Miniprotein binders against o13629. Designs and how they scored, part 2

Target 1, 363 residues: o13629
Amino acid sequence: MLEAVTNPKSSLATFSKQLNGLLQAKVVVCKSVNPYFNLALENYLYENSTAKHCLLLYTNSPSVIIGRNQNPWVEANVKLCRDNFVNIIRRKSGGGTVFHDFGNLNYSVLMNREEFSHTENASIMIQALRNLGVHARLNQRHDIVLAQSQRKISGSAYKISRNRCYHHGTMLLNSDLEGVREYLRSPSTGILSKGVSSTRSPVSNTKLLKAEFIKQVISCFLLHKSHSTTTKPLSKPRASSKRLYDIEPKSVITLEQNDLLGVPSILKAVNELQSWEWTFGQTPSFKQHLESTELSVSMDISVVHGRLEKVIFSTPNATLEHELSSIPWTGLCYESGFANTFLISGIHSKEAISILKWISDSI

## First folded at step 10 (miniprotein)

Design a05
Fold by ESMFold2, fold request of step 13:
Structure a05 (fold): chain B 363 residues (1-363), chain A 119 residues (1-119)
Amino acid sequence: as target 1 above (363 residues)
Amino acid sequence: SYEEIVRKLEEAIREAKESGDPEELARALLELAFALMRMGDFDEAVRMLQDAIQTARDIGDKEMQAVALAALGLAYERLGDLQRAMDYLEQAIRVAEQTNDERLIELIKYLLEWVKKEQ
């Protein structure tokens, strides 16, 4: 009945060879703008690549990217991001919060720990900039800045573990620098956090064309790695159909998200990065103190793994204090508007309703 | 203890369906949805609220219908769907206006303004 169905083994074998080629690639350019996929791909290459150095290049749709140990309610306007389809994502590296959009290029260099250098990858980026007429330098904080204005055009962060490292960063080409500031201005007050806080620097765009910058970065990267591993000058690849006289691995691969739909570890990483438990639940424990002189109340909140652990009200009205404390606060997800459901559930005094509105307007 | 609250409400829903008690069914569905929202399970809460809205409509309980519609709007706000959030809150206001519960009308209007508020 299905005797005409062709043998699928050749398709599976082809996919397996493509995946092995990816793990040996020196340069991966990913066309996906999905930030969850791109960060998952970075982690996949970090864990599985066999290349001595691998350069990953990608662009994300509008996203707030927070560092591993940051508090998103301190670093960003979470509700504004939600309302405007701006992603908030916790990355696996440390450091401060950045914004990604279609006007910046993200780069990541994956390597063994022994190959790590604070300055080597920055020098590659600076050379690519210089080749395109942009004069830049590395400052004391390891940011790349324009030489004349000293405005930041690239920030970076590192993940350094027992055997593996990556150095990743942004290059500002034509990002909406002013329009995105509001996403990074938290409306929250009274938060006492042990999390890492961002130190914000003045930024600028390079105004380079993305395609030209990508070409220069790849060229500079490949030349630097070739010169560091051999004493012979690179010969350019032949442009003809003549046979290869030496074995050359395919060193530059372009990917789309659909090319890797069959890789379970990538899907698992995407699901983790998308989860509330990762982005919000991995927030370091924090406390918040809020006061209203108009309502004669204060509220002290302890938050652990993104959930309310303890809530204490202080008010001269003992009946009101008891009423508010009877609300089941413990276990509630900490998030803008978390008190809103209590406004329409249960029976509350007029005074309690006023305080619930105040909480909703304050958090 | 939201896990315990969810377990008890799931039992109440099963009992209300078996006994044919649509007022208890609507109440238990709505309370389960609130618990799920507070735990962060918004997709599941949406399913419970759709059932709660229909059950409240079938029994003619306009106050419960309005509360369930408002909760559905809040669930969509938490899911990032601002347009659906506003649509359901506006529906909730229209249903609440068919009641004598002026406080409920005022609270749902507050929630609509909160959802629309630039931050």
Scores: ipSAE 0.709, ipTM 0.920, lowest interface PAE 1.0, mean pLDDT 85
Fold by ESMFold2, fold request of step 13:
Structure a05 (fold): chain B 363 residues (1-363), chain A 119 residues (1-119)
Amino acid sequence: as target 1 above (363 residues)
Amino acid sequence: SYEEIVRKLEEAIREAKESGDPEELARALLELAFALMRMGDFDEAVRMLQDAIQTARDIGDKEMQAVALAALGLAYERLGDLQRAMDYLEQAIRVAEQTNDERLIELIKYLLEWVKKEQ
């Protein structure tokens, strides 16, 4: 950077001060829309924050976020996402697949395991909504729904470990609920998966302005956590929550990705989350059965760590079956179009070419 | 299995360079690129394909040139660069049309339409 080049000591001192302030912050608002960075930052704060409770707020560019144990080829149209620069990322928490875009806000509350509550953070979100005229409630599935229509506006998930946890979720403000359905509609058929499948509910936008919602969430969070640190009933709250926000300016930090370029553990986490081995290779083992009556063939595939383990063809034509079985399927990455390179490599009968095209059109 | 294939092809490339055998060099580079793509190593495959294309061009092997260009297009599709994928597949078709291999022309045209296919 220019300042680092012309004044290295002040840049290093500034970086160290920013990092120390981050680890003490009660609220972090991240301006980055990079989902890999935002999830890496969440994990970094989860591991290293010294605040009793830390609220992280962020928005991601268009992304399909799958849960830790889900199958992306069941939950999403992987080729369509790739073709349209929609990220597919496996998060570290469980639960189902969600779509993030510029019209939703993501939150994460990081805390000690002893303080985990399914309802506490939802009540903070509901109060922020109420302050802006949106009437919502928590349903039996721990989703936040509009009180009148019962349409879901927020879902959440948890990561709970030995000593630490986080509770994170989405709030639908002005997301493109109709345009994103294509990314979540898998074209795959015949997959027998042990992965967790999504339960999808009717959703709605709150239509709130993001900046105003962020302001209310911060205010409600800081006020709520102030009360939770005492055992005595508090006096009636002051009329203005802005005074609490004003007297703790260092407790709320706005962050950009460039502020943390030098943190090795964040860079390592970003690289892991970006890797094929994480998002696709950590998919629970699955099988797929495909058949074509027209071509008189069936294909059974076993997939382990996102790679073909075993491929079995069944057809009345034994010569064709032998030809197809001679193709080195084992170890090949399972992805849309995995058969395409075989179409232009080696010498294949017209019948085998027809089957390779069928595979390419089916997966 | 693919790791062993890659190792053998890397040895073949070294031997072809030492022996000055550009036909074997182009073949080994192309086969290595296919193996890398099947393993998911698309960035390395792109590098091998660029070398394979140039070597095939230098020796006048238009069929191999077309196959390597088509593979490069497929590698960019896997990398999410749809525009480059289509550009290289279109180049592959133009080179393939200079051959008498009608099957190859048809297959590369199929791959171009597969890449363009909207979901």
Scores: ipSAE 0.720, ipTM 0.923, lowest interface PAE 1.0, mean pLDDT 86

## First folded at step 12 (miniprotein)

Design b03
Fold by OpenDDE base, fold request of step 13:
Structure b03 (fold): chain B 363 residues (1-363), chain A 119 residues (1-119)
Amino acid sequence: as target 1 above (363 residues)
Amino acid sequence: SYEEIVRKLEEAIREAKESGDPEELARALLELAFALQRMGDFDEAVRMLQDAIQTARDIGDKEMQAVALAALGLAYERLGDLQRAMDYLEQAIRVAEQTNDERLIELIKYLLEWVKKEQ
C-alpha cells in the first residue's frame, strides 16, 4: 500500500493556484452565510483582486450592517439584536444601516478607482430584474425602487481608496420585512450623535428566486463588462447569444467558507469585524441626556470610542450626587445594563441602588 | 483606568497564588471579572468567574459565590445566552438565600427580572 504522501508542496501549489484563480475571477459567488466571513472576503477581494471588475455575490444570516460612521445604538436595537443572535457589524463603507437575512442577496462590484460607477452597476441589477419581469428604476438617492410602487428593493453604499473601490448593495428577494423594523428601531432616547443617520424608506421584496436572480446578475454583468473591452463602437447589436456556457468557466468561482480558512488576512479581517473595538469602539462620539422626574435625577453621558468618558449626575441631594459620581464610570463600555455590575460589586445607599436600576432600565 | 485595574488585579492573583491565600485569590478573581465585564471582555470574565466560583466554594464563602454566580449570569446576558444568564442568576439566588443577606437576594432577584424582560 503506497500511501501517496501528498507532497505538502503540491498542496501549497494547488492552494496558490486556486487563490490566484480567485484573485483573477470576474465573478465570485460565496455560499457562506457568515456575515463576518462575507464582509472579510469583500475586503480581501477589494485589496487583492487583480480583476478589472469583480462581482461578489453573497447572502448573510440575520444581521444588522451599519455604515462606517454610524452609531449602532441609534441605528438599531442593540439589545434585541443580541438576544435574538442578530449580529451587528460595522462595514468599511459609508451609508446607512441595513438588515440582512436569508431572503436578501448582497452584491459587490470591486474595481479600479478609474472604473467607479454606481450607475452602471445599478443598471446591471435593473437589467437583471427586468429579465425576470421586475420593473425597477434608480431613484435620486441611488436606491433601486419598484417602478410602480416606488418601494425600495435595493440600497447601496461604496468605498473609494486611492487605487481601488467597490460599490455594493442589497437586493430584497424574500426577506422578513417586519422583523427588520424591530431590529432597526433603537429604544434609546436623548442621544445626540455625530454619526451619520439612516434615512428610512418603504421597502418591498421582489419575490424572485435567488438562484434565478444570481444567474441573471452574472449574465448581465459579464455581458456588460465584456463590451467595455471593445474600443470600436460595433454598429449593429450582434445578438451574440453568448450563453453563460460560452463564458470561460474559470471566470466564475464558487466559494465556501472552508476554502479560505488558510488565508491569514481573511482570518485577521474576520477577527477585526467581530471585535467590540471595531463594531462599537469605532462609534462616533455622542452624548446622551437621561432624566427621571420620579427620582429627581438627571444624567449626562459623554461616550467616546463606545466607552463612557464623562458622567454627570444632577440631584437635589448632594450626598447622593457625590455617591453616584464616586462610581468608576469612566472607561465603562456603553451598553444596556452597564450599571448592573455595580449593583452587586459594592455597598450603595437605597437611593443610589434605585438610580442604578433606573440607569439599567433606561439604556 | 480599567487597564490599570486589570494589571493590578492580575498581579494580586499572582501574589495570592504564590502565597497560597485562597481568600485573596477569590476576591481578586471576582474583581478582575468585574473589571473585564466593564471593559467588554465577557469571554475572559466568564473564565475568571468560573475560577472565582470554584475558589469561593473551596473556602466556603457563600456570599462571594452568590455574587460571582450573579456576575456570571450578567456575563452570559452580554454574550446573548439568556438561558444561561437566568440559570446562573437563579443559582445565585439559591446560594444567597443561604447567607440570609436580604439585600443581596433582592439585588440578584432584580437582575433576574431585568434579564427576563429581554425575553
Scores: ipSAE 0.647, ipTM 0.906, lowest interface PAE 0.8, mean pLDDT 88
Fold by OpenDDE base, look of step 14:
Structure b03 (fold): chain B 363 residues (1-363), chain A 119 residues (1-119)
Amino acid sequence: as target 1 above (363 residues)
Amino acid sequence: SYEEIVRKLEEAIREAKESGDPEELARALLELAFALQRMGDFDEAVRMLQDAIQTARDIGDKEMQAVALAALGLAYERLGDLQRAMDYLEQAIRVAEQTNDERLIELIKYLLEWVKKEQ
């Protein structure tokens, strides 16, 4: 039995070559539907890609993606998302809340800051749509809309740093547009948030096949970006040294989640995106006022880092107000049913129990 | 702070184990589980509640057993396992019905209906 001594140096060299190929790729097609992985990959390519322009394409499983400075309890039905196994993810970029599903294609163009344009990448998408018989235009909000109905088919978000930027966009192919409305409708009332609020627009599907649309997007992108390089006058090629066969990095790379499990920074980013502390704990501070006319009670909640900081009750019954105020609210996670543990753990009055039930039903 | 409460309860659990007082142990485990749930540490709360349920069974405290089972149901609801949540709340009701504490039975029934509305 010849023990094939897998030389650990050869595996590392192969992995390093594959990683360098990824970082130089003009197009990356991710096959993973894991939204945490896809957002981690997007950020990784944003930070580490050496390509002048890199197009990332991916699809997520059903997920509510909130902006960096948004309140999930304002932007989404957090309860309904939990119950239906819809992920809630806070992205590292600003902008509004979006729903992703298997019927949506995400595209991100990663580039140097000097190459930033609000319109260039949208024009590529519009051309790809046109090649498939879909007539679309860019609106004043930089959304791609259907030319006839003016319904939004693609939203955009931008991140600009000192040296790098990206244009992220969505393309509605065959998404669940009813599910989108339900998951993005918060049931929460009385919230005064410092977070950025989303602007809602009427949406539609393009009804295109994902594979055909991806093929058109890649073709239009590669053609467009090849022509932009030719307009600078090539100064005379100095004839000199041995062209190392620049193994032209594969212009298009297809990858799966398993291909990048060896990248510690991606794993760390996935774990961060999955954490409660990132998703909910990074919520901007907010206050909520709740009132029950039936129970003659009002409640003022202050929430900091997704946890209760202060709770104030107002009731006509001073004994009941004191009882409710004696409950250790501070430090509780702001979540549906956070009062339920007090229903069974405490020696509370009948009136306090009624109010605790009301709190559990209202949040 | 909840961190200070947790530390005190961990000390109380240690003291109850050293003294051999199973009633104090069961109570301290249950209170710790509630503190952990309030902090959002549902996995550790599940462990403490399992120990509390066993201790409550060993001493024959049906009230504490019912409360701990109900709390375990709520911990699984928070973990997204609604089926286990309902199963433990139903067990909690069956145990609570043996105590004749109508208030406890009503509270656990409410929690079960609450979890069912989340489905």
Scores: ipSAE 0.278, ipTM 0.736, lowest interface PAE 1.5, mean pLDDT 86
Fold by ESMFold2, fold request of step 13:
Structure b03 (fold): chain B 363 residues (1-363), chain A 119 residues (1-119)
Amino acid sequence: as target 1 above (363 residues)
Amino acid sequence: SYEEIVRKLEEAIREAKESGDPEELARALLELAFALQRMGDFDEAVRMLQDAIQTARDIGDKEMQAVALAALGLAYERLGDLQRAMDYLEQAIRVAEQTNDERLIELIKYLLEWVKKEQ
């Protein structure tokens, strides 16, 4: 990724012009399916784009995307995701958990804070749907739903900072709606969390072809934004509306991951998003209570920054309670199977081994 | 804290290498790997476990070799590489079966089944 910076005969001038063109683009379509890259790109454009409005479109490989302040062990089956190569990633915006796969399109509108309009962006998406024969509306929760069934086809969230904001969401086209259920069904019990819980709504696919939907979204976005600069009402019928081919090609950029190998801030953001400390370590502090009547034991744990802070066992057997409390629990990463290394290290009574197995099976 | 445990174990490893004590070296490497795994440093734990396995093999300690192989399997499970996790746990069982430690054999078999199950 440093190749262009370290080679004086490299095309630094060409790279700089391409990067400047990206930052001025009104629409960016990214072909990467890497969720870490795509979210890093979104943040890069959020921080650096000079366009009044910039639309980013992308698709992710199968991923559970949790909101900024959510608990992944409440919202998802973390082990199942890991075992099936389903990414879990914390986004920088608030809101609830969503699933991304190859059958949905993600959209993000980046703008200056003073230009934020939640309903304006939703109306662009609804018009694109209508142009393709899908009748949808915005409901009271600001979700886009099918008019007939009222099933959700798009949810969104936003990030608002001092100078910039973005409004982003998903559009369900041909997603694996049945397969996602198990990834979003947490096996955990007894978690008491201050984190934001998801409100799950019935969902449906639009069955639209992604390429056709992308073309309509781009067309509607560019037409809408060109008219918003005049303050005059739109008086033309839909058939005479300004069309995409009337807009110079430089306003729409198709991007691949390799085009940005020389951008250190994107690499840094990818590394942060991939880190355990971001996705799991940024989890709001929580507690968990587990109980086994068969083993006559209960366990209370406190978790801070994704690590065990305090563990308290309660059992009538004082010798066993002392043995379990002697295990160095504090500082352990919270995760399915965190007790497993204790099973093969040190010397434990048969009773303690049974409890360690119970912990491994319960978390 | 685990950070202090790691620091002390790194000192023990250095001292064992300088004094030429392979039994202490293998023990310290294995304990360091456990501490790293518990802290979530799985990539570094894998490196320490590879050294621990080789050192345990060199001194003929089959129990320690089996434990280190099982720990390596658990580290790969945490890294999301279930195929390697299962392979190393199966190797650990084969080595443990060359010992008379029936408890260790049972525990490693439990861990293999734990890795295999859908949660």
Scores: ipSAE 0.703, ipTM 0.916, lowest interface PAE 1.0, mean pLDDT 86

Design b03
Fold by OpenDDE base, fold request of step 13:
Structure b03 (fold): chain B 363 residues (1-363), chain A 119 residues (1-119)
Amino acid sequence: as target 1 above (363 residues)
Amino acid sequence: SYEEIVRKLEEAIREAKESGDPEELARALLELAFALQRMGDFDEAVRMLQDAIQTARDIGDKEMQAVALAALGLAYERLGDLQRAMDYLEQAIRVAEQTNDERLIELIKYLLEWVKKEQ
């Protein structure tokens, strides 16, 4: 219940103070499950946080998060995701595709470039797990794995710019591991992609309570990052007695989505992350070969910026090949069922209809 | 290019409005909606399809109405609204059944089953 502060100037001043508090926070816990908002918030803190180290913690609703240079049609079942309201989001970091759900916790450590350490951040997570009786280790792929079973419980990625970086990752608490397998299994065949391919590894849940794990992560993070600041010799205590109750900005901030609706840069980032052009249009160029022995047809597709650049049919029927080649494929968005609008537009031969159905069933 | 197709169809819509040709207007609206949908502009495609459906109703073109309803179903599938997608495809079938076009009925039935296949 934010009291209705009746004076519009006081609301702006309060909002500005809250925003400054956010930018100085050592820990941010986001309560939103909106994946677009959470990734927008991560980008916002990456760009604007003044903290030496900021830990962001959040959970997403069911979502497939692809790496910056990945092909969504290779990394996921795009149709199945759409049909089940599973968001597909292209992140701004590299690395492989991950599934997020309510049983996963995401962490992001945002810092200056010179402070970048993926091993330190992993050690904080491993210590938090240890404090809750879960024995884990970092493997050679920089995944956190259970010490006994070697099953992956956390994947990570990073982004490094000139001045800033973040290292972020997942933590499997009580995720739907079957849903992970289904949504991350592309039905697509014959794709030759220039994109980064994901390495799949056997996964497990830690079975920890989210609230307890968050508490341990915050404690371990604050403890670890406090020791790194003590190497500056505290210059002599100047005796000036003003107890400025420097209300040390609460080192830990909890946010809801509504708290940041007034930030234009977050709204812009949400809109970018929701856009087809970002999600699919940023896909590295690829080719796909498909063949139907039953229909005696093959097709070669070139896809650039998520759109068909070239489609070549091969069939023993020259009239049918000409008919299929007369369809305006170039510029069409590549997606499951991209041929469906052609089934009900224009007049096609029976053979062309059969091939259009085959295309819609194969992609 | 699809941008050139869109430009030509926008001109055809203008000319059809100026001439008072509702048949050409319905056709041009539907073809524009297909072009927009193929370009990935599903929100604008939905608007054009709504206008096409209304125009097709006003002239009594049930075939055009059925095709436009089916296209609207496909647009909603792309928008992730599977319930509306199915509802419009089912409505398209019911309208197409009034035309006795067995081919059109079969095609729209296929699209409905295609939308259902992974539910």
Scores: ipSAE 0.728, ipTM 0.931, lowest interface PAE 0.7, mean pLDDT 89
Fold by OpenDDE base, look of step 12:
Structure b03 (fold): chain B 363 residues (1-363), chain A 119 residues (1-119)
Amino acid sequence: as target 1 above (363 residues)
Amino acid sequence: SYEEIVRKLEEAIREAKESGDPEELARALLELAFALQRMGDFDEAVRMLQDAIQTARDIGDKEMQAVALAALGLAYERLGDLQRAMDYLEQAIRVAEQTNDERLIELIKYLLEWVKKEQ
């Protein structure tokens, strides 16, 4: 056990040099499977990378990633996700909900706003696929699909700010496509959401080895971006076999979670991404109508910032309607509000309890 | 606003500590935890509920102790710790069974079944 008494000044200088290396990297391969860390790293590189183009590659543990303006209760089975330790994360980019697992590779291309191109980044991915014998194309929705079956193998989203942007996407290698369907199927009924709805498409795996695909993506990315810096018109692609060996080894960084745990802005971003307020509180306003013919009750819920704004009951029993309406619903969290009401409200009727049980089972 | 409710409850907790009224302290802690849960601040709710459970135990209020344990179970459910959620709900049932409040017992049993259906 060599306790290397690393002089704290030398450790800070080494860390600063490593961090500067990360911020200048053209390619970052993250080995962490922590989805909060990976999304925090993406955000960190988005905000701090000095590279003209940075490619981030990572894989997440089983996770439902919702778009910035999506409703998690519409886009996913929130309960089933919780039960199976599947993280629900709201990303800072727009677009639809995706499932990530160990069989999926995520890519993110971070660049200046002026360099933003959906088609360019997709072309790099398509070329990497082609080099591995997978024939794919970009469709009209900017999804990458298999050329023959038209099945989606890659979805994408983007974030554009004043000076910077990223274009990120999935690549289905060997993902659990059945599990994907279960976690992305909300059991919730009667929701009228102002959120962006996901478009579902038939998906397929590429069946590629992750390591080989990463290698091809890095190669294609570095080659493509090296040609973009030369002002000469793209005359015939001379297959100048500039071997991957002439890529300055400092341009590709591989990192683990532990390498960046000391970065305060990453920790802050992880904490934000894990917060209820970000995940659920940022949900666009929605309404839900529920009806039970068995209990002869209907209800209308208004939800704002993931909290109950208004709850209206309708039942033939005026006493029961008054009892249910006397509960201070406003401000309760949508998912927990009904369960918490049992402990707080002093509700004593069997009928009211039965209705609250029904609601809790229906949301 | 819930922010105003939280502020008032924090004041009530301070006053209860200054007056040495443990019953009022337990009540105010529990109400604050409920307000925090309503706000989605489950981490702070856990802290307040732990204090409420201890205070309720110190005064021998088994009803309040059972409610606070059940609420702690629900807070852990919301945090995604289903094992702790079940453990605290089971503790809440055991304490509630000592109160002879059949309704409270039935309620906490329902909450435990609800969390178990989330497994």
Scores: ipSAE 0.036, ipTM 0.482, lowest interface PAE 3.0, mean pLDDT 84
Fold by ESMFold2, look of step 12:
Structure b03 (fold): chain B 363 residues (1-363), chain A 119 residues (1-119)
Amino acid sequence: as target 1 above (363 residues)
Amino acid sequence: SYEEIVRKLEEAIREAKESGDPEELARALLELAFALQRMGDFDEAVRMLQDAIQTARDIGDKEMQAVALAALGLAYERLGDLQRAMDYLEQAIRVAEQTNDERLIELIKYLLEWVKKEQ
């Protein structure tokens, strides 16, 4: 048998069996912290899992995760993220921007459309929290909050299609809540965006140990789904040798990124999620108006697919306006510092150079 | 369009190599790198800039060498490699100081401070 070239540790027959087991799993715990892989895996399970309900659990390295229809230059400080190795990634679900780090747990419940419930997955999370001594409730916005302080500890979003859906969220355990504010504070001004804006709430950590929370979530999930299909109660856990994780251990799969290196659709999704065209190019079209009283100039920018479509300058100096308009703005990536290469290419008047610097300092 | 500009510059590079014209080769490589950076193709721009720097050095064009080094620094900033970005901009300043072009020196110093600026 020809050995698979993309995964040298497995034969084709062994890999196919492992993949079939994954698609039947009720719980998948992914050990990868790569946000691009984890979001690709979520979509893969959403499209291909045969389980009635599938719970996916994962953690991402520091990342700003924006919703499908959001504007990253409104929601985040893009340059600060780049300078500090904080990923910016657009997810496939709607909703607002969140920050992920090693101190939170991400959960996703994948199910058939008819099984969707606004509150069912939240009740599972709340029970897991209660079992660990954290008292929480669901609020009007469908966020999970601490009962006493009413600070948010979990937000969620969903994706619903004709046949399938998922409900996913972030549980705050020990995240860097103060550090995240800087990455989510955009320095941009004058943007008129068609994108969805985030609604931000005060947050808190639960301070739970991640491994213990994972065990409780899995236990509560499996018990909840088994009870919904029968009227007979299961035996209560005792101080005996039988523990919560013993109920259906073969239905729980722990997965690493290397286990799926040979799955073409996952590789394709990872490449798409990593692309500039997805994260920035899928931004809804927007406009920006910038003014400098000091330089007696204004600039109006139209941005489509993350690239400059049209740039109009207004200044009393007609020669300067002509000079600036002769710069080939159309097609440039909308990025912090997009004017910088013009400063060192071509010949520009002193006045034009001042305006190019102003653009670089403003965007 | 920038795609058309890239195609024309690739042709100019081939022609400069066939004619043995290193001044035109250096110019076309640098212009191609600028176009690639503006389109967002930073990895390819880095490769073109490395060739442009070497060609500019071979012909003794210090101003072009400084500009290409500065552009390389900007490309690394966009790739998230702040240390290399600062290192190449500092190199660009030192090369530019070997010229009489005070405006170029001032502009590269501005770009170094821009890269270092906290947002």
Scores: ipSAE 0.747, ipTM 0.927, lowest interface PAE 0.8, mean pLDDT 86

